# VH-VL binders against Exosome complex component rrp40 (rrp40): the designs that were tried, part 16

Target 1, 240 residues: Exosome complex component rrp40 (rrp40), of Schizosaccharomyces pombe (o13903)
Amino acid sequence: MAEVEEKGLLSYYFPGERIPDSIISQDGSIRLGPGLVFQKKDREEEIVVSKAGRLHQTGKNAMLIDSRTKRYIPATNDQVIGQIISRFAEGYRVDIGSAHIAQLNALAFENVTRKSRPNLNVGSLVYARVSLADRDMEPELECFDATTGKAAGYGELKNGYMITGLSLSHCRKLILPKNTLLQTLGSYIPFEIAVGMNGRVWVNSENLSTTVLICTAIRNCEFMSDEEQIKYCKDLIKKL
Key: E = the ipSAE of ESMFold2; O = the ipSAE of OpenDDE; V2 = 0.75 times the mean of E and O plus 0.25 times the DockQ between their complexes.

## First folded at step 4 (VH-VL)

Design d5 (from s4F with heavy chain S54K K99T F103Y; framework fv_solitomab_arm2)
Fold by ESMFold2-Fast, scan of step 4:
Structure d5 (fold): chain C 240 residues (1-240), chain A 120 residues (1-120), chain B 106 residues (1-106)
Amino acid sequence: as target 1 above (240 residues)
Amino acid sequence: DVQLVQSGAEVKKPGASVKVSCKASGYTFTSYYMHWVRQAPGQGLEWIGYINPKGGSTNYADSVKGRFTITTDKSTSTAYMELSSLRSEDTATYYCARTYYGYGRYFDYWGQGTTVTVSS
Amino acid sequence: DIVLTQSPATLSLSPGERATLSCRASQSVSYMNWYQQKPGKAPKRWIYDASNRATGVPARFSGSGSGTDYSLTINSLEAEDAATYYCQQYSSYPYTFGGGTKVEIK
């Protein structure tokens, strides 16, 4: 009688992966957008991913991989991951994915003085708090907790791997103290994490394989229940 | 394998200072906070402080504040506690224990303990 | 400071019996952990974040609770379970421990 129509983001895919047949229309009328291609193997036709990103499906008729990063709109007290793009006498210019380039004062760190300023290189990553957000002005960043003045995890992010293009809703869930995914992963693998409200997450662990596994779990678990996330992580760990 | 190995037992007179080491191995030293917890004979556990080896930031319990210093040597992956102006009530077994820096809110590995006896 | 009150102070039970250890906080906490300590040994991580069993901890152990009321349950006691169990909060400075519950097997 009634037909069920699904819209929105379903899951995250990597190049070379196949879209499950269960979500593909059998009438052959489906339109593929960027990041998806039809591939034949013998008589079997399948849909293969050509770009990393989130699967968007609109009804039965259209699918695409959205690999485009939505521009970040800074909000005061957001925690963000920035990349240093230039240095000047009083600080750094930082890319946070917003319309304007952010400013980070060299004195905006725990226990820093004019004589002991940090020496961050172009290309370095920093975890910072947005201290000033105005749509018409460059945002300002600080690398210390507003209440305590301590670094509290803010500052340079050394080594590790950064993933980008995560939704704001996913990042809001990941940053919560009792996030099921991060708690479950942390019970099996020691790792360091920084979650940015600008859709960026930085992960550092003992080796590349565990870091990639953690990043894969973060990308794929957005729409899973707590129980599904626990099972998925256990299954991923077994592949190490 | 993760290991925290502490220095040997100390016997000190009141007013002296004691320095205890905790040598870490099997993990990235700067990715974990190092805490110190003590236990007086026949008593429970008391948290006394931590250090973040990444930035060097420290926090101390009020019971030891002003007499207690935690330091690290990153080249040897070793944490140190130093307690000065020792009193009889400082007689205890001192443990180092680590807590993950980015995620995790528990002491996952502990040193074997160092007994410090303060007697006249 | 957050005070953790453990009860009872001592539990003396026979093998096969069920033990329930209580830990009550003076204020709501978001991270409660349990450690097992045997005489002359360092404490061992046992249950973390209220209900997660640490690696190597037998399935007969379970943790539960939220807010101010937490418990550690041992479903069927074995001789090796004789130890003092400490609850510990990691919600705010200073981090505090309960006074411990000593489990003795008859």
Scores: ipSAE 0.000, ipTM 0.418, lowest interface PAE 13.7, mean pLDDT 81

Design d6 (from s4F with heavy chain S57K K99G, light chain N52D; framework fv_solitomab_arm2)
Fold by ESMFold2-Fast, scan of step 4:
Structure d6 (fold): chain C 240 residues (1-240), chain A 120 residues (1-120), chain B 106 residues (1-106)
Amino acid sequence: as target 1 above (240 residues)
Amino acid sequence: DVQLVQSGAEVKKPGASVKVSCKASGYTFTSYYMHWVRQAPGQGLEWIGYINPSGGKTNYADSVKGRFTITTDKSTSTAYMELSSLRSEDTATYYCARGYYGFGRYFDYWGQGTTVTVSS
Amino acid sequence: DIVLTQSPATLSLSPGERATLSCRASQSVSYMNWYQQKPGKAPKRWIYDASDRATGVPARFSGSGSGTDYSLTINSLEAEDAATYYCQQYSSYPYTFGGGTKVEIK
C-alpha cells in the first residue's frame, strides 16, 4: 500500500474526517471553533470535521475549520489521485478531496469482467479520471482512457508516497510533457509519478531516500525559475 | 512574544505613492490574516484591507480600492501596504493588526502605527 | 456595509461611577469586539467576542449583547479608564468600526 502524507494544520479536511491526535495539544482544554465537533467512538472522544475547509489553530487550545478556503471542484476528464474509503457491492467510495465522495465502479478498468475485478483495499490509492462531474451529485471515476479504453497509467498506485496540498497551478505545470523539474530529476533518478488535478502527487522510486528527495523537490520548486529548479535538484542529489 | 513593528513616518506630496512595512515575529506568519486600519487626525478607526499571507488573497475597502495594494514577504514575515495617487484625505496613522479568524474573530495584536502626512 | 453607531459620543463621569457604552449595528452581527485607545497610542484589544476580557483587562470591565445591540460596562470608573472605546464587527466584509465613545474623568 502506498504511504500518504499525514494531514496536519493548514491541511484541507472534509466532513467526517478525524483530526489527528498528534496535532492536538495535551496541555489543557481544547476549544473547538466552527466546523469541528467532539464525537465518541469506542469509549474515546475524537474531534471530527463537520464542514469542509482548512484546519487552523490559534494558540495551544483553539482549532477551527476555515471554510473560505477553496476545495477541489471536480471537472470532467481531470486526472485525480483518490484514496479508497469504503467498498460497496458494485465498487468503491473514493476520497478525491471534493465536496462529495466519488464513486468508482469495479468494472471501470481495462479488460475487467465480473471474474477479474480489481480488489482495492480501504486506504489504497488509485489514479483515475473524473468521468462525471455534477455540482449536486457524487463524482464518478474511471480507470481507463476515455478514447482508447486502455488503462493508460490509471489504476491502483502500489507502494510509493503521496504528497497533498499542492496548488492547482503547480499540478497543471507538473503534468506537462516537458516539465523542467521532472526532466531534471528523471535524468538522475528513475521514478514513477502520478499528478492529480486535485492537488495530490504520488511518487515511487527505488528507495525511501530518493522518493523523499523527489517529493521535497516537487513541494519546494513551485515558484522557482527553470534555472533555479535545475540548480536546486543538483544540490539535493549531491546530499544522497 | 508576538510583535508587529512598522516602518517610520512618511511625508509625501499629493499624487505620490507610499509604502509601509509591518514586520511580524513570535508566531507562524501564514496562520493569521494581516489587516490594515487607518485613523485620520482626531478621527475614528477605518478598516482599509487585509491579506491572507497563506494564499495571498486580499480584500480592500471601497475608499482605497484601485489605489491600495497589500503584499507579503513570507521569508521575512513582513506585510506591506502601498497606497498610490495620494490625496490630503489619506493623511492618517496607518496600523497593521493581526486578525484571528476562528472560534472568535478579532484583532489581537497591533503595530505601533505609521504616520503618513500628505501635504502640498 | 454594516454601520455601527456608538452612543454617547462623549461620557464624562466621576471616579467610582458606572459607565455604560452602547454599540448598535445596522444588521445582526455575531462577532463584536471593543478596543481601548489612549491619545497617541495604538488601539488595544479590550473585549472580544462580545463578552470575553482580553488578558490584563481589569474585572470592572464587562461586555454584553447579541444581534444588533451591544454594550461595554465599567462598574466603577477609575482615572486610568479615560480613553476612547471603539466597537468593531468582524462578522462580514467590509469590517467596520463604530465612531467611538470618549470616556472622560471629571
Scores: ipSAE 0.000, ipTM 0.387, lowest interface PAE 19.5, mean pLDDT 83

Design d7 (from s4F with heavy chain S57H K99G Y101R; framework fv_solitomab_arm2)
Fold by ESMFold2-Fast, scan of step 4:
Structure d7 (fold): chain C 240 residues (1-240), chain A 120 residues (1-120), chain B 106 residues (1-106)
Amino acid sequence: as target 1 above (240 residues)
Amino acid sequence: DVQLVQSGAEVKKPGASVKVSCKASGYTFTSYYMHWVRQAPGQGLEWIGYINPSGGHTNYADSVKGRFTITTDKSTSTAYMELSSLRSEDTATYYCARGYRGFGRYFDYWGQGTTVTVSS
Amino acid sequence: DIVLTQSPATLSLSPGERATLSCRASQSVSYMNWYQQKPGKAPKRWIYDASNRATGVPARFSGSGSGTDYSLTINSLEAEDAATYYCQQYSSYPYTFGGGTKVEIK
């Protein structure tokens, strides 16, 4: 069903998986936190995962599964939705959900100069490409395509509504040109969309009712088959 | 744009010393570790050491410890490796590679390599 | 030292076939990376932290694994994928590499 989670680390587990003995081979004093249980199998106790998430070892003898959505880890060329947090002389500081606040140079837009720089306000949303990803420093953003230098959909996102907390797997599917959900919705409703690999999606349509409907469909259709998505969207449209 | 540019090939006699440079550009030199990795002809990769340019702290693989020194010149953003008491087994291509000092535990940029040949 | 054992040593396949490269660690590791090296060139970061593709790496490449067992998969092999692939652990120094798997295209 699911594609391999690229941003999953070595310690990410799913329900039903066993924690290897090589990780937990200490003494019998190990303490299990949330998401892990002792389970008997063939006369031996094993540690089995009960919730999806990242394995954390706290001290020498304690383990748990952190099921909270991990903070976005920037990767070069990811498309992201950021929110302007502050302005400075050379540009903007942008929240993209990462450990560090991102930097967006005021000149990193199509056809801008010092005299024609964009004027983004604190709180504005921007669709940008991660141009530099370094875990020890602030990531850098650009609002133009790396190959062509053109805006290509990047820049300020005006109006609309942003949904957050989407899985990377879901966003990876939504960004595909032939996504079943978005094609089905687009056959009924004209709308704009920007999909961020940082778990954020921005939607804008003719009115609030249709925007809410699209956001609801995006949030609820993650685990539906293509046929289920089509039926769900048709049913939602009938309620307009 | 990030670049690591290494000095040219060296031919040395057994017992001599060799010094190879790696000039970094396009980033803040002190924000990353500089690693050295070697590869004997037709063989795999072997990590041999790193330096943290901000503090000058080094760590070396046991295979070269006592003969190997890594240094930096912050003013020129250059890392150096020096290997003394050369043996035929030190014949290899030596690469510098940038690594993250705290997070992102991988080598993201590599120099083009410097071939060191120890001939008897 | 943590010893990384890669298998097979050489993998010869036709275009369009699926290639799976294995890397086994002598003890559990938390950070496993893969590097692609073509003849006469420096290695390139290919997969980092087990499963993340480096910038410019085609979507047909994926990494997976945890603990002591890791793999690199090429879903539909192309001619440009001919290279030696090295796994590397960054969990503890000395940081070690596997012996490499050479991928050849028939």
Scores: ipSAE 0.000, ipTM 0.366, lowest interface PAE 25.5, mean pLDDT 81

Design d8 (from s4F with heavy chain S57K K99G G102H; framework fv_solitomab_arm2)
Fold by ESMFold2-Fast, scan of step 4:
Structure d8 (fold): chain C 240 residues (1-240), chain A 120 residues (1-120), chain B 106 residues (1-106)
Amino acid sequence: as target 1 above (240 residues)
Amino acid sequence: DVQLVQSGAEVKKPGASVKVSCKASGYTFTSYYMHWVRQAPGQGLEWIGYINPSGGKTNYADSVKGRFTITTDKSTSTAYMELSSLRSEDTATYYCARGYYHFGRYFDYWGQGTTVTVSS
Amino acid sequence: DIVLTQSPATLSLSPGERATLSCRASQSVSYMNWYQQKPGKAPKRWIYDASNRATGVPARFSGSGSGTDYSLTINSLEAEDAATYYCQQYSSYPYTFGGGTKVEIK
């Protein structure tokens, strides 16, 4: 069964970083899988990252770094789903799953002035366009279309659920206007979707059951033919 | 060096309240749970409660619920226990002890103990 | 509540003898610890997580067990080992201690 990630702080780590105690949600002895090691410093044990990847928790007391999903490398004009990790005077720092944390200026929205700035909180999700990408600098994001200056679907993603860890090839197919999977689902279930080139997809629908169904279809249909996708979706919908 | 230093002995009458302090040094105070354990004269050890200094969350043993409060002062790295409506059965040595909650489950450092005597 | 039963209540042995202290839990536990307490002193962590010796604990001490049955063994008793030893479970709230086993040297 596909796993749906609710809006929250995303965890991508690099070798040498420590897992903060505030992120450890489970009590007792922790079991560490690949990519994490206990390290002793000044007689206190720390959990230290040994390979790059996303932090995953399995069951009550197990953690690992999953590096199967390749780190996102920003490209100019990519559409991405980011999560706000901090606020500063002129904008936001945004996790997009890349080596550097991205920057989003508070004025980089349709018809925004200093008097009408967006009010994004830590943990909020945003759909944005990569406006500047360079391997040696923090990426910059904008929440408006480069040609028209209109929001065009960019901005805060309220409610809903986010899927992570999707391949770039799958996301490239999902973003196309005549995607077979999304057209088939949309003919039966009303929903909103945002597709990010950073392997993230956000879905919002009427209730949890339909959202789980859509997320399941998105995760499981990557290697199916168009005919197989249609049949699979019809079979899933029959179970509602 | 990690050290837990408790306040001095107390003598109280039945019905009074007692407050005992435990000052921590040598580590990050908010990174570890602080427990309280008591021992009546000639008897065994009894766990009575804990506090997580980071969030202030507490849990108390049923034997003391309703009369027992644990608090902290993060600025001085000090934990406090307060026990009200004292009875002769509360006569004991009270220990604070540091507990691990994520990397193992044990009490590693103990205060020297505070003797509380309840007599009329 | 998980009840811990320690036996025997008292062990009186001579230097060089082997001591075995038992701790039985009323329910299965995953985290069992042992503390040494001498008269008038605070308890000291002695064995943690069933079988690990705390820093400074002599090699003659060992802990073993799983589930409901645990033991502390002193391979060759020395005079300094005279103390009360308490087992303690940290698996389930409320955390509980055994009644203690007093080790006396003849």
Scores: ipSAE 0.000, ipTM 0.390, lowest interface PAE 20.7, mean pLDDT 81

Design d9 (from s4F with heavy chain S31R S57K K99G; framework fv_solitomab_arm2)
Fold by ESMFold2-Fast, scan of step 4:
Structure d9 (fold): chain C 240 residues (1-240), chain A 120 residues (1-120), chain B 106 residues (1-106)
Amino acid sequence: as target 1 above (240 residues)
Amino acid sequence: DVQLVQSGAEVKKPGASVKVSCKASGYTFTRYYMHWVRQAPGQGLEWIGYINPSGGKTNYADSVKGRFTITTDKSTSTAYMELSSLRSEDTATYYCARGYYGFGRYFDYWGQGTTVTVSS
Amino acid sequence: DIVLTQSPATLSLSPGERATLSCRASQSVSYMNWYQQKPGKAPKRWIYDASNRATGVPARFSGSGSGTDYSLTINSLEAEDAATYYCQQYSSYPYTFGGGTKVEIK
């Protein structure tokens, strides 16, 4: 975001991170909103993040972590990451972060028949394409490529970790071929990724620590130049 | 590539003022704080101040407070330091350095340095 | 202000020897960094956040420590390691540097 960029700050923080002393106002008391707490360590006060999100400063003396999930407005052919919230005879109801709950027909998968339908559980994640988007109707999803009818990466996302609340601008950049951040990470770590235009990204790698590292890099690199992203990733990987 | 390029050496008389520039390139200028660090001949490094280019917020070390001003020109991605009422103990090489504030806190890129000599 | 005390002021060692540089803070710190400076040159980020090597720093360098006690170790000295190394805390404003340890190769 422009406002966050204008403040010269790293835009995203995770629980346990400290807010730099340099951006803490020394001219009077500071008020902390949601996601930030004062903590004393060695008789000095520090500001520690308690909730993941973007740092937002209001005026001189107030700051908070903005953890809000932006409402997604479905567009036909968007790739999205949904979470199954209920099952019915013909398919699934899927949360994609939109105003209406989406529908995914059990037959909307590669080579599936009524007798061989997928068995997705409530809580499962799915990578899907928006096949119908209309403001007056529930969106419809399909787990196959519109042109070929093949899965093409769509379907259930097993294991891994999903991050939410990413800007649509960031996700649009991540989904493009030859994205600098993802190419740089991929040159050092083998991983799977699914990028949703609904502000969600799913990552899976060999172990939890590398998955968390990749998710962290994705969140923190939004406002970095290509050169900065490359150096940041190299430094993170050398620690691994 | 990220680069910080500083203005050339200055020779000043005691009581004069000096202004040094640091031109940044290769990144979003307002995204990072810019610090100034000085080093007297044969001595160690001393942090003297910073500016947040987005809001213009500054902080200065007590050793220079009242004589020291840091400013920026966002249109040219340039930071400036100005030190007034120069004394012999201000003779030093002055460095600009970019502050990283993320998973760790450090100066990741440094300017080449500007030598300021205060001589009678 | 947090005072950083580096010891020794100078280390004169032969190639292949192990060097250990100490940095002690007057108060507990959470972010300690090390910078390498060669004569006539700007400092370079060398070790950040106590133990992470910066890009291009040889594997023979390692950083360790927490709280008030930090160290930089060079497992097997090489000629190009001759430089002054400064520790720097980034935990509390004002940010401070140690006095430096000069590493000389015999």
Scores: ipSAE 0.000, ipTM 0.395, lowest interface PAE 20.1, mean pLDDT 81

## First folded at step 5 (VH-VL; framework fv_solitomab_arm2)

Design e1 (from b44 with heavy chain L104F; at its last look DockQ between E and O 0.02; V2 from the best seeds 0.00; counts 0 for: pae E 23.7 > 2, placed apart)
Fold by OpenDDE, look of step 5:
Structure e1 (fold): chain C 240 residues (1-240), chain A 122 residues (1-122), chain B 106 residues (1-106)
Amino acid sequence: as target 1 above (240 residues)
Amino acid sequence: DVQLVQSGAEVKKPGASVKVSCKASGYTFTSYYMHWVRQAPGQGLEWIGYINPSGGSTNYADSVKGRFTITTDKSTSTAYMELSSLRSEDTATYYCARDTYYGFGSRYFDYWGQGTTVTVSS
Amino acid sequence: DIVLTQSPATLSLSPGERATLSCRASQSVSYMNWYQQKPGKAPKRWIYDASNRATGVPARFSGSGSGTDYSLTINSLEAEDAATYYCQQYSSYPYTFGGGTKVEIK
């Protein structure tokens, strides 16, 4: 009888599955994060998975499902971080972590003419906006704001370090105003950041060690409460 | 407060043209895409196109491409949709809908006009 | 085009019951929204980005889903919840809506 290993913490769950009571702390009110919902069945409250992913415990009484989508699906107007993988006469092929390679026209920059087009190298990083997303077409990118036509931060990302493999949910949180993590870090260390909706984040700071530290914080704080994030950051900064 | 106010109901014959207006107020008109959605009587919602008031870029559903034209007047903060070569199947209530900011954040239709009914009958 | 299939077409329930509305996409999408529409009225934003309630939406409403499968749940139906609910994807142009689920309160 193959002992069905009881799914526990960090186990992969599918939508509709119940979180076992054995995993749920019996002390106090449980706070559910993304991917979990309360469901009443037969007068009993159950915690049910609403998104596929791995169960994480964030603190004593907090849980969430980490739905790491392995592959980014381009969506129109998403800001993304891409890497130039090839050049052609009219532009660039850009890896944005999707199934298809994106295209970036050489003229898809602010105030660019054929004579003044940026000259990006293979391997260069770009912050771009998805201008076209279609199943049957390669995604198209632009390096300007759709409303103003201005660069608005889009363009080549020089220097710094790119974090890959972040959850899309984490990236979405990072772009929100008043992000606790980024505000806390920024209060101690000046840095630049570009957040892509494709699970990529670019950071640049005064030196590489600091940049790496910030990147580490960004990666590690994904499932932490605001209080935990603040504490973690403070402790991390002491190591600088 | 954000408001989208559309023009009144229209009755047209097949082959005719009609122009529906959507006047926007309460926000910066050029900062948001304006979409048009239609709903045939007793049917669901169908997206038909959008315009970026900043620059005038447009996109249309294949079902209306070549027949429908979306334009804007920045001075009056008004979006227009001209329907040409009208067919019976174009009979519907037409809604203008504002997109959320197409930079950062979620992208949904946050404000809708009250709708304009266009009836195409012989 | 991304086709969204909603089920059931009509849902008739009594006050206090739980309603579950399904929306299935023909391909994986990054974003899904829900709109509420009452007869003779324009649609209203209801749920955005799969699980976020719009301003003014009661707590009894919840959204969930990812990839191709999304749902809207109404815990403890109220008479005012009678409406047609449409899912909508905004991942790719053309934007598309589901066929709608009409919720009727007995």
Scores: ipSAE 0.057, ipTM 0.659, lowest interface PAE 3.8, mean pLDDT 89
Fold by ESMFold2, look of step 5:
Formats: sequence, C-alpha cells, structure tokens
Structure e1 (fold): chain C 240 residues (1-240), chain A 122 residues (1-122), chain B 106 residues (1-106)
Amino acid sequence: as target 1 above (240 residues)
Amino acid sequence: DVQLVQSGAEVKKPGASVKVSCKASGYTFTSYYMHWVRQAPGQGLEWIGYINPSGGSTNYADSVKGRFTITTDKSTSTAYMELSSLRSEDTATYYCARDTYYGFGSRYFDYWGQGTTVTVSS
Amino acid sequence: DIVLTQSPATLSLSPGERATLSCRASQSVSYMNWYQQKPGKAPKRWIYDASNRATGVPARFSGSGSGTDYSLTINSLEAEDAATYYCQQYSSYPYTFGGGTKVEIK
C-alpha cells in the first residue's frame, strides 16, 4: 500500500482507539480501508482502529491504517475473519489482511440461491474459510464447510468487536478446545468468539465495554502461563 | 459461470447495417448494465455506450451518437448493438462487457464477450 | 469528458525487469481500473479501484495512485506478461479508456 503523506494525517493509533470526529468528513459516504472498522455504541456510530499503524487519509472520504505488520499469507482451509470492502451481484470483495483482496461468491453460503442471496453491507465482518490460495491469484473464500456444505459457524459476524495482529501461534492456542484463557473468561462472562488464522479475533458479549475487556485479555495473555492467565482474568473480572 | 457469447463475424458493404448479439448466461440479466466497446485493427479501446436492461435506458458516446442503437431482449437475456450506415472506419472488433455495478461499490467490466469482427469493404 | 493519457506507449523489457506503466487523468478521479489484452483476445479484468488485483492476477502485478496520477507495476516481468494494458476511469460519465501501454518482452 502506497503512503500518501501529502493528503492525510499520520498519527499512530493502537487497536481500540477511536478516530477523532475532527478528521472525519461529513460530506458524503466514508470509505474505510484496512485497519478501521465501524462500531455502534449507545445508538451512535464511531470509527475504531483495528490495526496498529499510522492513519492515512487517501482521499476526501477515504482512510486506512498503514501497518508495518507482517501480511497474512493465505493457506487453503484456513479459517479467517474478513471485512467486506465492496459488493457485486456475484459476491463480495473482502479484506483478510493478505497482499491481495479476497473474493467471496454470493452463492458460497449454506442454502443460498440467486433469489435468497445474503445481504452483506460494506464494513460487515465475515467468518470464512480460504478455498483457494495461490501466490499468483486473489484468494477465494467460502462460508461453508468444504466437506459437509453446512455453515458450521461461518458467515456474518454481527455486532461484536475485532482485534488484529495476533501471532499464528497465539491463534492456534485460542482454538484449542480447552484453552485456559477462554475457559476461565467463559466461566465468568458469556461471550462468542471467532478466531481467524489471519491474526484476527472477533468477540461479542453483552456490551462493548465487556467485549473490549475480553479482547484486551486475549491480546495480553499470549506469553502467560496458565496460572498467570487465571490470576489475570480474575483481576479483570473484579473491574466489572 | 457468467458467460457472454457474441454472434459471429460479419462482412458488410458501406451503407449497410449490422446487428451484433451478446447472449448472457449465469447471472440475473437485468441486474447489470451492459456496455459495448470497439477496437479498430491495431488500435485501442473505444467505449460506445451502455444499456440498463432493467428499464431500457441507454447512453452513448458523443462520437457515435445517432448511428448506434443498443437494445435488449429480456426473455432471451440477450443484448444487441446495431450500427447503421456502415463506413469503412467502422471496421473493428466489437465487444460486449458486463458492468459490475450492483447499486454501489467498485465498478469495472468483469466479463467480456469474445468479440465480433465487423469488416466493412466494398 | 475525462481524458486518460498512458505512458509510455510501448515498454520493451527483458524478463525479470520491473515495469511501470503510467496513467494520468485530465482531472481528479476517485477510481481507476486496468485491463490486460493479449493479441486476438478480449480485454480482461486486471486491477480495479487503483490497487486491487482481480481474481487470477499474479502477485507480481500491483496498482497504485490517486487523484490524477496512477500506475501499474510488474515487479518481475515474465514472458506471459506481454500484452497491452489499458487504464479506465468510471468516476464520471462517460467512461473512458487510456490509449494503452504495450509491454513487449525482448
């Protein structure tokens, strides 16, 4: 991604930070590039940073985060979290943090036809599986299990909050059935989680404050022992 | 899969008319604009115009206005381009191309017909 | 009408070299596409929205630019890349194409 120094703000942002209203244009629809997401809080929309990096304004109503993080390298059958960038009749263009924008066919969902196509908006998050990964091609995604054809948890991720930039080894630990951190948090707080091998994790719970707390715990616990994770979680729960 | 299959090559005399067809399949025909683009031998691409198959509205480049007519037949999912009063300068390959427009987002011609050569010679 | 000026008209380069194709618009545009056309074939989708590769486009291709200045880069030219590349704007009616840049492999 080219840096457009002459057209945008170059402040450094961390995941979870809000983009100030002062740099958001009120004239027309806004385009969010990689590293930015819409969030709804108290009936208001806000733009929140999802990748660490410098904010670039690439046009009057276009913004992105210039991240120096390692790009995700797609592999067939990886589970990933993507964000819809644009919609076409045949499908969607989806950002998954790779060098190429991925493609998601509108018919690549369980029990969908041309008459009952999903209606995913720009900015929506999806949990998908990489169906084609080739160095010379844009990745392709599907929102069903390759063997059964069933949704199996794939599809639109409604509400919630996404964090990015997690290591592959961390993500692999998070999907283990008896992950210490998630079992400990789950014993205190009901929540949903989706883990993408592209270093993205989505969480949804009763409210945004609790969701952000869970996301922070996930990010901070990568190198902690099981005992340290349990103590850390208990300390966090006291803040609720 | 989306396909745009055009009618075969045409050889015409100056002053005649030609009608090129573009049969669409693999998608909802009325949901996408259809464009026509031509390319004279050894030259670049020239946009002719488009039709919205849903309502039949058309627009044409100023340079070709008056001689080109773009129509559709919804029952056969076919777009047509008719060019009247043919001149030798109309010798070109004519392409139909589907616009990705779906009411918002990125727009580009995502599928092209194979091309129909029209040769105008006396 | 928005005029797109592509340069150079022809690039003749050896395999492995880096090719950069320029497209300049007569006024600012928000969106620029690129198409690849090989002799005797229809054009095909290549780069959309300035920087996004269409399905099937090799990773060695990249697009960049904004406003009036856009480019297409091939970072390690291969024999199969010999083709003519056209830029196309769709920010304002009528849609227009650049004159093309022919890439030749020596």
Scores: ipSAE 0.000, ipTM 0.369, lowest interface PAE 23.7, mean pLDDT 79
ESMFold2 (binder alone), look of step 5: mean pLDDT 91; pTM 0.928

